# VH-VL binders against q9y8q3: the designs that were tried, part 39

Target 1, 263 residues: q9y8q3
Amino acid sequence: MRRIGLEALERVLYPVIPVVVTAEHQGRVGGMLAAWWMQASFTPPILAVAIAPERYTYKLVRESGVFAFNLLDFKLVDKAPFLGDVSERLLPGKIREAGLNIVRGEVLGAPLIAEASAAVELELVDVVEAGDHDVFLGEAKAVYTVDDFRGGMWSLETYRPLMYLGRTRRPGPVYRVYLTPRGWERREIEFAGGKLKPLAEKRVRLISRVEEAVKASSSREEAVDAVRRILSEEGLDPSDAEYLVEDALRRAKSYRRRGQSSS
Short names: E, the ipSAE of ESMFold2; O, the ipSAE of OpenDDE; V2, 0.75 times the mean of E and O plus 0.25 times the DockQ between their complexes.

## First folded at step 19 (VH-VL; framework fv_axatilimab)

Design H6 (at its last look DockQ between E and O 0.10; V2 from the best seeds 0.00; counts 0 for: pae E 8.5 > 2, placed apart)
Fold by OpenDDE, look of step 19:
Parts: sequence; structure tokens; C-alpha cells
Structure H6 (fold): chain C 263 residues (1-263), chain A 123 residues (1-123), chain B 107 residues (1-107)
Amino acid sequence: as target 1 above (263 residues)
Amino acid sequence: EVTLKESGPALVKPTQTLTLTCTFSGFSLSTEGVGVGWIRQPPGKALEWLALIYWDDDKYYNPSLKNRLTISKDTSKNQVVLTMTNMDPVDTATYYCAHIYYYGSDHYPFDYWGQGTMVTVSS
Amino acid sequence: DIQMTQSPSSLSASVGDRVTITCLASQGISNYLAWYQQKPGKAPKLLIYYASTLQSGVPSRFSGSGSGTDYTLTISSLQPEDFATYYCQQYYSWPYTFGGGTKVEIK
């Protein structure tokens, strides 16, 4: 082995099996593909996932206290861009737009992806600040699987696990690389491709405006007010302003430069 | 304010190795998405991209010159170094370093440039 | 490599003139096209990126258009300070490549 820069850490840790984090608040369902998750405890059974304040799912989980992890079959890999590249904030009904359906868990009533190969209902027990992300700790209350899970183990006869290898480098369009252990099929999907491009760009513009507002403000309160106005102008929910300001402040601190993200 | 400045020898003999240093301010190569590249321009000619290094030490080279080029960074000094071996009179040019970055779905070309340093290869 | 063919190589114009410069890519570059202005003895200055987005601080008389392989830079009303050499550059794929340049001279 050779020593490399810490800047490459994220990429070194791939491939991973991502989960779709779903949550609902006041009838609005959202979800995001997350690679940074783990089991944190056996007794009680606790799972953890890192989420940035900018993500709409962050809001949903914080407000509701209930969320779910969903494991997707590789056959659904084409849905990944909707779950990772677009914010529910900008595309209401994102999961539906992705062609996925929602069913409610039997125990917590958490929104689950109907097409998932496995799902876990989680009750939020703690949130730990870890820098530009918070780690959400949830206690599992129910687990669901397809028939491929037999005798306490995946048979992999029908289930094809979805693995994420990482993203390609600039310049040019960024592609996300997905794999499945079965036959090692590889898929490369353009980041914010097709009809998602305008929405992804809108997200970037919004974040830029937020960062500028934060930079121009002399206090957090002033920044929040400014971002409320921005959100109103954009036809978005002004109550999201605190989350966006928090995200911008954390990113500025973590990356020394405003406008940077871990995406 | 972003600034870049190239430094190195103004004169290099054929077959010798050129070492250029880019010293910058107003940004850091510890910041995700940030890169620094080198571009050269022979007198009265067009621009040619040479190499680029990113914050995570990922490196890219012009394939036509790859075997002669090495790019490295010292983040603590805000410096990027380019070495070019086996210099030839045809390599006489003004050499520029420039800032580049990406954010979200967007990436940008070279938005900030140094003033350039003229390098003459002659016996 | 993607070749960038810029035309014309030079043109003469007067203050107030509308100037158009064309850049043709050997393949589609999906609007990952930048325009630079360079004055003698100076470094290139970014004018436009992503084919049509004006860089901050650049006068509105500059505009970019195009798609696929064909792109244009337009100066709606040439000013005295606009006499310079202009370059297009694709940053769609490695390696970065530049056009041959267009020198805008005083008529």
C-alpha cells in the first residue's frame, strides 16, 4: 500500500450499497439516495445515516422523527438520478416522478418504496453533528424483505444488490457508476441528465443565492430573513430558510470556500 | 481576490528540464472542486493546455506531452509545480497557470489566470 | 482530441460595428464552450462560459450562442477596448483544446 491524500477518502471507501432514505411530514413524502450509512447498534437495533441540512429529506426526518431505509434492486438503477440529483424542494413528488410508489410501513407508518427489495422503519433517537453533515440515528422498528431473503440470508437468485462505485471527474458531464455483484454488471448514469438538468441547475443557482445572502449578512437572523425572501421569490417554502442557511454556513466552514459541496 | 503568479527560469537550454511554480492566493487547493492548470502559448500562436491538478491530487495531462510533464501541489504553500523534461526550442512560449473549479452540476473553465511567464529554450 | 476550428482568423472592424466570431468543434461538446479575450502581453480573460453565460463583470455587448458543434461570439457594438484576440475553448472532454484565435483589428 501507498499513502495518499485524505482528500481521496470518500472515493477510497467505495463501492458501497446505498440506501434510499424516505420520510414524510404533513403529507409530503421525500427521499434521497445515501451512501453514508451504517448499523450503529445491535441492541437496540440502530442504523445511522449522514444527511446535509440542504437536503429536503433532512427537513422531513427532523420534523417527523420517523424515516425509512430502502434497499433497491439494481434493476431500478435508472431511478437513482431522481433520488440523488434532484431535491424534493424543487420537484414535489420526486419519488413518484421517478416512477416509484410509496406504501406505508405497518409499525410506524413510515413511507416505504413499494419496489424496494428491503425496507426498514426507523424511529429517530438522536442527531449528531459531524461537520457539514448530521448523523441521524434511528432505532429499527420493522424490517421488510422480498422472498429472495430466505433462511436468514439473501439467496441472490432474484435480488441484485445495487452498489455505488463513485462519480467520474470533471471536465465534462459527471457520471455516477453503479455495479451489481451478480455478473458485475456496470452502469454509468449522467449526473443531472436529461429532464433533470434544469432542476439540478436550479438547485445550484438557489444554493448560490443563499450563499451570497449569507455572505452579505452581518448576522444569522439577517441571513435567514434574506433567504426567506429568496425562497418566496422562487415560489418555495420560506420556512426552509433556516436549513439552507445552516447548510451554507457549515459548507463555508468545512471547505473554506462558500459555494462548495460534498456532492 | 483570486491571484496567480508564475515563476521560473526565463531561459532553458535544450534537453534540460523546466520547472515552473504557480503561487496563488484567494483560494485553497484544500477546497473541494478546486483545481489549478497550466496553459502555454508560443509567440503569436494559440493556447495549449498542458496539465491540471485537483484538490484531491488527481492529475491530468495533455496526451501529446504526457511523458514529459509532471504536475504537483503543495497545499500548505498555495503552490502548484509543473516540470517539463527534454525541453526544445519549439517549447518556447509564455506559460500560464490558471484556476478552475466545479460546483454541483456545473463546472467552469479557467476563470482566473496568472500574468504568464515567458520561457525561451535556446542553446 | 476535439479540434476547435475558429473563423475568421482575423477581421477588421470599426467602433460601433457588430462582430461575430465562429467556433466549430469536431464533435458535439454539449455547450461546454468558453470564450476568452486576450490583449497583447496580457493573459486571457474569460468572457463567456457554457456557450452563453456571461462571466461576471463582462459588458452585456458580449454574447454567446450555439449548440452541438457550432458556436458564436457576438459583440453587438464594438468598443475601442474590444480590439483584441479572441479564443474559444472546449472543456467537454480531455484534453482541453482551444481554437486558433480571431484577431479583431481596427479598420
Scores: ipSAE 0.033, ipTM 0.572, lowest interface PAE 4.9, mean pLDDT 91
Fold by ESMFold2, look of step 19:
Structure H6 (fold): chain C 263 residues (1-263), chain A 123 residues (1-123), chain B 107 residues (1-107)
Amino acid sequence: as target 1 above (263 residues)
Amino acid sequence: EVTLKESGPALVKPTQTLTLTCTFSGFSLSTEGVGVGWIRQPPGKALEWLALIYWDDDKYYNPSLKNRLTISKDTSKNQVVLTMTNMDPVDTATYYCAHIYYYGSDHYPFDYWGQGTMVTVSS
Amino acid sequence: DIQMTQSPSSLSASVGDRVTITCLASQGISNYLAWYQQKPGKAPKLLIYYASTLQSGVPSRFSGSGSGTDYTLTISSLQPEDFATYYCQQYYSWPYTFGGGTKVEIK
């Protein structure tokens, strides 16, 4: 074996099956594709997912305490950019724009993707800081599945797991790479391609403005006020400012730790 | 052992279409991340990238030449074909094909090159 | 397009000399910079990728350094087989572009 750099760590750990994390607060539903999740406990049944504070879904889960995991079939792979590459903050109703429908769970009323192959309703029980992400721990309160799950196992004759391999770094457009083991079908989906590209660019500009405002501020309160003005200027919800400031602070701290030496 | 070999005409008249074939062994163009590119070098001058095709048929062309270039592959024959239209004496060069590779989010430069084939454009 | 400015265009050196060749990109290329060696009538040979990583089988007297827009190739003690033309290349974005070359000749 040959040692490689830590910058490749997550790529070594792929492939994974991502989940769509869905949540709602005050009538606003959002979701995100998340690759960094696991089952953390059998009794009680606890699932974990890492979410950065900048993600709109982070806000929704923190404020509602209720969320869901949704497993997608590979037939839905073309919808992944709407879920993973753009924010609900910048594309209101992105789940419906992807052509997906929301239904409510029977136990917690969690928003579920109707087209998912499985869904799990989760009640938030803890949030643990892990560098530039927080780990959300949710107790599973209900699980749902399609007929492809029968006899305690998936039928891979009909269910095609959507697996994620990461992003390309070859010159040109960035692609997210997905596969399914049945037939070894593989798709490369352009990151924020087509009509989504301006939204992804707007997100980058917004994050940069937030970072500069945070750097220019002498306190957290001053930073929140500055970011609230930025959000208002952009026609965005000023109540998001606290989360964007937290994300910027985390990224600055994470960058410093990543660059730290033993001296 | 990775090898690539360019084949095609040594002499082409102005306005004609050049067709070059790269035949390779030691790798497969069905392997994820693998690509083959074309680079040319006029006598005594610098290298110029022309085109690139990846295992998944994704194609890239030098924008200054893209209206003149077509790249294609035949994975079962281990071949990549470059076609360049409307040849001009300025296109006189040695033409190379070369292996390139990416894995996940890492990508690499051209690591294995063919010997090159000299193409002269004149009457 | 990212322009790669390579200097000097040629140099004369003796066996045992330390040789330094520079390559300037017209914008940052995040260390996606390769160095090639080319002898007359032969294809280029990859020496260094990602600015500083030696390709397998390349002697340790070759080294690369730099970041952002400024990159260098160093040969710490020139050997007879090192007389060649050297090219830098960015592979950060399309189109790939090469430097103009540096011919290293016997003095």
Scores: ipSAE 0.012, ipTM 0.467, lowest interface PAE 8.5, mean pLDDT 88
ESMFold2 (binder alone), look of step 19: mean pLDDT 93; pTM 0.947

## First folded at step 20 (VH-VL; framework fv_axatilimab)

Design J1 (at its last look DockQ between E and O 0.32; V2 from the best seeds 0.00; counts 0 for: pae E 2.7 > 2)
Fold by ESMFold2, look of step 20:
Structure J1 (fold): chain C 263 residues (1-263), chain A 123 residues (1-123), chain B 107 residues (1-107)
Amino acid sequence: as target 1 above (263 residues)
Amino acid sequence: EVTLKESGPALVKPTQTLTLTCTFSGFSLSTEGVGVGWIRQPPGKALEWLALIYWDDDKYYNPSLKNRLTISKDTSKNQVVLTMTNMDPVDTATYYCARIYYYGSDHYPFDYWGQGTMVTVSS
Amino acid sequence: DIQMTQSPSSLSASVGDRVTITCLASQGISNYLAWYQQKPGKAPKLLIYYASTLQSGVPSRFSGSGSGTDYTLTISSLQPEDFATYYCQQYYSYPYTFGGGTKVEIK
């Protein structure tokens, strides 16, 4: 074995089967593709997923206490990058824009992707800080599958799970690499054709304004008030301010630690 | 308002090291997906990409120049620095810094450029 | 490296003319192609990205087309402010490379 740099750690740990995390609060449904999840307990059945505070799904889960994991078949592989890359905060209705439908779970009413091969309804039981992400612990209250799962196991002749291997390097074409049970496939990202650029500009501007406001503030309360005004000016939900302030504070801690070690 | 501005010496002697600073505003290199690149243009000639640094300190260099180039950033100062060693009269050019970024799986070319700084290498 | 061959190197045109500039990549670049306008003494200005999408604030008389290796910038009705040098650039693969430029001059 040879030693390699820690910057490769995430990719060494792939492949994984990613899930789409879905949640709803006050009538708005959001979702995100997540590779950083696990089963954490049998009794009670607890699943875990890491979510950064900037993600819209983070807010939805924190505020509703209810979410779902959705497992996708390879036939939906082209939808996965869109779900993971675009924030509902910036593009309301992104799940519908991806051509996917929401149905409700029978136990918690959690939003489920109708086209998923499996879904799990989860009730939030704890949130644990883990650096720039929080680990959300949810107790599973219901699980659903398609007919491909019978007799206690998947039929891999008909169910082709995604095996996420990570993102391609930069620069170059931006795509995600998936392994299916029948071979690997690379999917070049062509879903936006550059049309996300205005949203990306808005995102970069928003984050920059949030960082400036946090730096200029003498308290969290002042920062939240300033960010609330910024969100209103950008036509976004001012109630997101607390989460964006938290994200900025965590990123500032990361740079201070790196700055100290660079000397 | 997004702005970038290059600064550094206008005159450099052959074999000396050139150090250029890009100071920018309206965005930050702490933002996921954001990068700053350097491009040069000899008088009357085409543009040549030199180097690029992203928010997560990923760095990319033109392979034809990679032993001569070093790019670094100071996120707290909104600055990116390019160092180019062993300057030669053929390196006389206007040097630009420019913003680049990606968003998820969507990525974009340089959209905002500095005004450029002319660097002359005398023989 | 992906070589970008731009044609013509210069052209003369009158206000109101339709102008077409071509850019050929030495291999496929999957529409990761930008067009820039540059006036003397000024920085390049992004016009078109992803082969055909206009940058915000760019007049609609500019358009881009093409795929694979063959790309085209079109100015449907040349205006006095459009006399400049135009560059294509691929951002598909490292290293990023530019075309040689097309100088558009007033006839």
Scores: ipSAE 0.458, ipTM 0.783, lowest interface PAE 2.7, mean pLDDT 87
Fold by OpenDDE, look of step 20:
Structure J1 (fold): chain C 263 residues (1-263), chain A 123 residues (1-123), chain B 107 residues (1-107)
Amino acid sequence: as target 1 above (263 residues)
Amino acid sequence: EVTLKESGPALVKPTQTLTLTCTFSGFSLSTEGVGVGWIRQPPGKALEWLALIYWDDDKYYNPSLKNRLTISKDTSKNQVVLTMTNMDPVDTATYYCARIYYYGSDHYPFDYWGQGTMVTVSS
Amino acid sequence: DIQMTQSPSSLSASVGDRVTITCLASQGISNYLAWYQQKPGKAPKLLIYYASTLQSGVPSRFSGSGSGTDYTLTISSLQPEDFATYYCQQYYSYPYTFGGGTKVEIK
């Protein structure tokens, strides 16, 4: 082995099977692809996932206390960019727009992706601040699978796991790389490509405005008020302001730490 | 409104190290797809790309100058810093910082530039 | 490294003239080609990106064309404010490289 830079850590940990984290609050359903998840406990059965406050799903999980993990078949790989690159905040009904349907879990009533190969209903039990992300701990209350899961194991006769390998490098077009172990089929999909581009740009602009507002504020309260105004101006939900401010503050702290280490 | 501004010494002695700071506003270097680069231009000559840093701390250098260049960022301050060692009179130039970003196959080259700062290397 | 050969290095033209500047890359750059305008004492201004896409706010008299290794910037009708130096730049691969520039002077 050879030592490499820490900046490559995330990429070293790939490939991973991402989950789609789904949640609902006050009739608003959202979802996101998450690569940073794990089983945290057998007894009780607990799963964990890292989510940044900026993600709309973060809000939904925090507010509802119920969420779900969904495993997608590789056949749905073309829908992955919607779930990863687009915010529900800017595209209401993102999951639907991705061409996926929602069904309710039988135990918690969690929103599940109907087309998923597996799903887990989770009850939020704890949130641990790790840095620019929080780790959400959820106790599994129900598990669902397609018939490919037999006798306590995936047969992989029909189920094709979706793995994420990461993004390609600059300066050319940037693609997200997906794989399936079944035949090692590879798909490269443009990051924020096609119709996703305008939404990605809107996100960039919004986050920039939020960060500027936070920097210009003398207190957290002032920042939240400023961001509420911004969201209102943009026709977005002002209740997101606290989360966006939190995200901006955490990122600022994280970058300060990184800057000091690299200098 | 996107703005960038270069700051640093106007005069550097030969063999000394140049440190330039780019302070920007209107965008964030925490945003995926965003980068900030440095370009220089000797008086009356063409533009030369020096270095580039992205939001994820991915860095690129001009190979001809790589051993002399270091680029870093402070996202919280909206700053990018370039250091160049062993300065020589030949390095006399206007130094610019500029923004670059991409979204999938849609790439924007340097779409916003600072006004530039003139650096003279002289004994 | 990809070399960008820009031609001509300078040209004289009159208001209303059609002006064409050429940029030749030493290898294919897949339209990752930008054009900049620079006036004396000012920073370069992006005009065209991805070979033919007009930057927002840039007059329509500016256009870019080309593919592979050969690219052109065209000013359909030169205006007084267009007298400047123009540069092409590839951003297909590192290191990014610029052309030598074309100074458009008043005839």
Scores: ipSAE 0.038, ipTM 0.653, lowest interface PAE 2.4, mean pLDDT 91
ESMFold2 (binder alone), look of step 20: mean pLDDT 94; pTM 0.956

Design J2 (at its last look DockQ between E and O 0.02; V2 from the best seeds 0.00; counts 0 for: pae O 7.9 > 2, placed apart)
Fold by ESMFold2, look of step 20:
Structure J2 (fold): chain C 263 residues (1-263), chain A 123 residues (1-123), chain B 107 residues (1-107)
Amino acid sequence: as target 1 above (263 residues)
Amino acid sequence: EVTLKESGPALVKPTQTLTLTCTFSGFSLSTYGVGVGWIRQPPGKALEWLALIYWDDDKYYNPSLKNRLTISKDTSKNQVVLTMTNMDPVDTATYYCARIYYYGSDHYPFDYWGQGTMVTVSS
Amino acid sequence: DIQMTQSPSSLSASVGDRVTITCLASQGISNYLAWYQQKPGKAPKLLIYYASTLQSGVPSRFSGSGSGTDYTLTISSLQPEDFATYYCQQYYSYPYTFGGGTKVEIK
């Protein structure tokens, strides 16, 4: 064997089957695609997922204490970018724009993706700091499957899980790379491409404006007022200003607590 | 003009608790990203970082000091206080407070320092 | 913890000499490295941050370079007021750590 650099560590560990984490608070639903998850306990049944503090889904899970894992079939691979690094709060209807529907779980009322092959309702048990991500521990309270799950096992003729291989190198457009169902071909999906690309670019510019305004402020009140003006100029809900200020401050603190790394 | 000034006892006995106060002017801990840290230097030896507090009350401690340190702030008084328990003669050093900045990826080291205060731990 | 190793521990040089001080980190610190000057009885003074950026008010004869684990402070033409001890410091991850110092003596 040959020793390689630690920068390749996560890619050595791929492929993995990602889940879509969904959560809701105060009528707003968020979702994110997460590769870093595991089963952590058998009794009680606990699942774990690493979530970066800057993700909107992070706050939704923290505030509600309820979330879901959703397993997607490969036929939905083109939807994955819509569920990535895009906040539902700043891009209302992103899940609907992906052609996906939300239904409610029967036990916790967790938001589930109706088109998923399986979903698990989770109640938050604990959050453990682990560098630049926090590990969310959730106790599974319900599990749901499509009819293709039979005999206590998936029918692999009809269920083809996503198998994630990582991101392409920079420079150039960033692609998320998946193994196809044949297991020897790659499928590359642009990270912020297609119909979502203009929306994702607008979000990046908005977040940059917000972060600059917060950094320049000398009080929370001044920051909130500045962000409310930015939201009004962009045709967005100015009542979200407090959340955006809190989010910017939380991200700044996260850098201090998680160490230095490039995005 | 940014200034910082350390104050506290010049002499403490072993096992006593040291309390140091940093009083500063020309900046405020209400400014986002701003922090104040404590660094010590034993006579003739290198600098050692002790603790740090930011405007949002986020705190960091040198783990080598085994939970002996507590840092706090009073933003309205422009003060930061360091408490160090179970003092030992090895803790004899000049203690400095200094300003730092860390907001998002914008991270600056200690740019303004107090003059320092010498603390001797002796029986 | 990231260990910072400075070399040399001391040096003697004449006014006008070019002086070079090296700082090695035990792991990569992504240019989050500062250089300080300290004169006897005085607090440290920040000279350079982010490996190569000169602090305001610091003479241009001071410069910093390096990346990864290897960093260098250079004084292009040593002046009498440059007699001091110089420290590097990483501020990449906690705990923040300093080098052992380099004492620069005027011949």
Scores: ipSAE 0.028, ipTM 0.526, lowest interface PAE 6.3, mean pLDDT 85
Fold by OpenDDE, look of step 20:
Structure J2 (fold): chain C 263 residues (1-263), chain A 123 residues (1-123), chain B 107 residues (1-107)
Amino acid sequence: as target 1 above (263 residues)
Amino acid sequence: EVTLKESGPALVKPTQTLTLTCTFSGFSLSTYGVGVGWIRQPPGKALEWLALIYWDDDKYYNPSLKNRLTISKDTSKNQVVLTMTNMDPVDTATYYCARIYYYGSDHYPFDYWGQGTMVTVSS
Amino acid sequence: DIQMTQSPSSLSASVGDRVTITCLASQGISNYLAWYQQKPGKAPKLLIYYASTLQSGVPSRFSGSGSGTDYTLTISSLQPEDFATYYCQQYYSYPYTFGGGTKVEIK
């Protein structure tokens, strides 16, 4: 082995099977692809996932205390961009827009992806600040699987796990690389490609405005108010302001660390 | 407000190493999608891209000059440094640093530039 | 490397004229094309990116079009402040490359 830069850490950890984290608050259902998740405990059964405050799903989970992990079959890989590139904040109903359907879990009533190969209803038990992300700890209350899961494990006869290998490097268009172990089929899908591009760009612009507002403010409260105004101007949910400010402040703190990236 | 400013020697002797520093404000190289590049322009000639560094320390060089170029960043100081070895009179040019952003699947090109610094290579 | 060929290298025009500058890429660049304006002694200024998107603050008389390998910068009605050198740049792949420039001079 050879020593490489820490900036490559995330990529070194790939491939991973991402989960779609779904949550709902006040009738607003959202979801996001998350690569940074794990089982944290057997007893009780606890799962964990890292989510940044900027993500709309962060808000949904925080507010509701209920969320779900969804495992998607590779056959749904073309829908992954909607779940990864687009914020529910900017595209209400993005899961539906992605061509996926929501069903309710039987125990917590968590929003589950109907087309998922597996789903887990989670009750939020703790949130731990790790840095620019918080680790959400959820206790599993119910698990759902397709028939491919039998005899206590996946048979992989029909279920094709969706693996994420990461994003390609520059230059030019950036692609997310997805894999499935069955035949090692590989798919490269343009990051924020096609109709997603305007939304992705809008997200970037919004975050930039938030950062500027935070920088221009003398207090957290002032920043929140400023961001509320921004969100209102954009026709977005002003209740996101606290989370966006938190995100921006955490990124600002990271500026003190050389070579670290904020996202 | 985004600003960039190049600094370094105005005169370099042949075979010497040029070190240029780009100091910027209004943005950070700790921010996702941010990059800073160097572009030069000989007097009366076209622009030539030299190198680029991103927030994640990903670096790219013009292949024609790659063996002579090193780009680095100091995020805490909001600085990017370019070194170019074995300078020759042909390298006489105005050197610019400029910012780019990564938006979605493509790059936002150089939207902010420094004023440029003239570097003359002469005995 | 992707070569960018601008034409013409120079042109003379009058205030009010419609000016067209062409940039030809040696291969498809999928609209990853920028246009810059540079005045003497000044740094280039971004005018258009992604082939046709106008940079904030740039007058609407500037427009970009094209696809594939062929791109065009158009100034619908040349103004006195528009006399400058214009460059196209591809940022589709490294190394980033610029066109040779087009000097727009007063007739």
Scores: ipSAE 0.014, ipTM 0.515, lowest interface PAE 7.9, mean pLDDT 91
ESMFold2 (binder alone), look of step 20: mean pLDDT 94; pTM 0.957

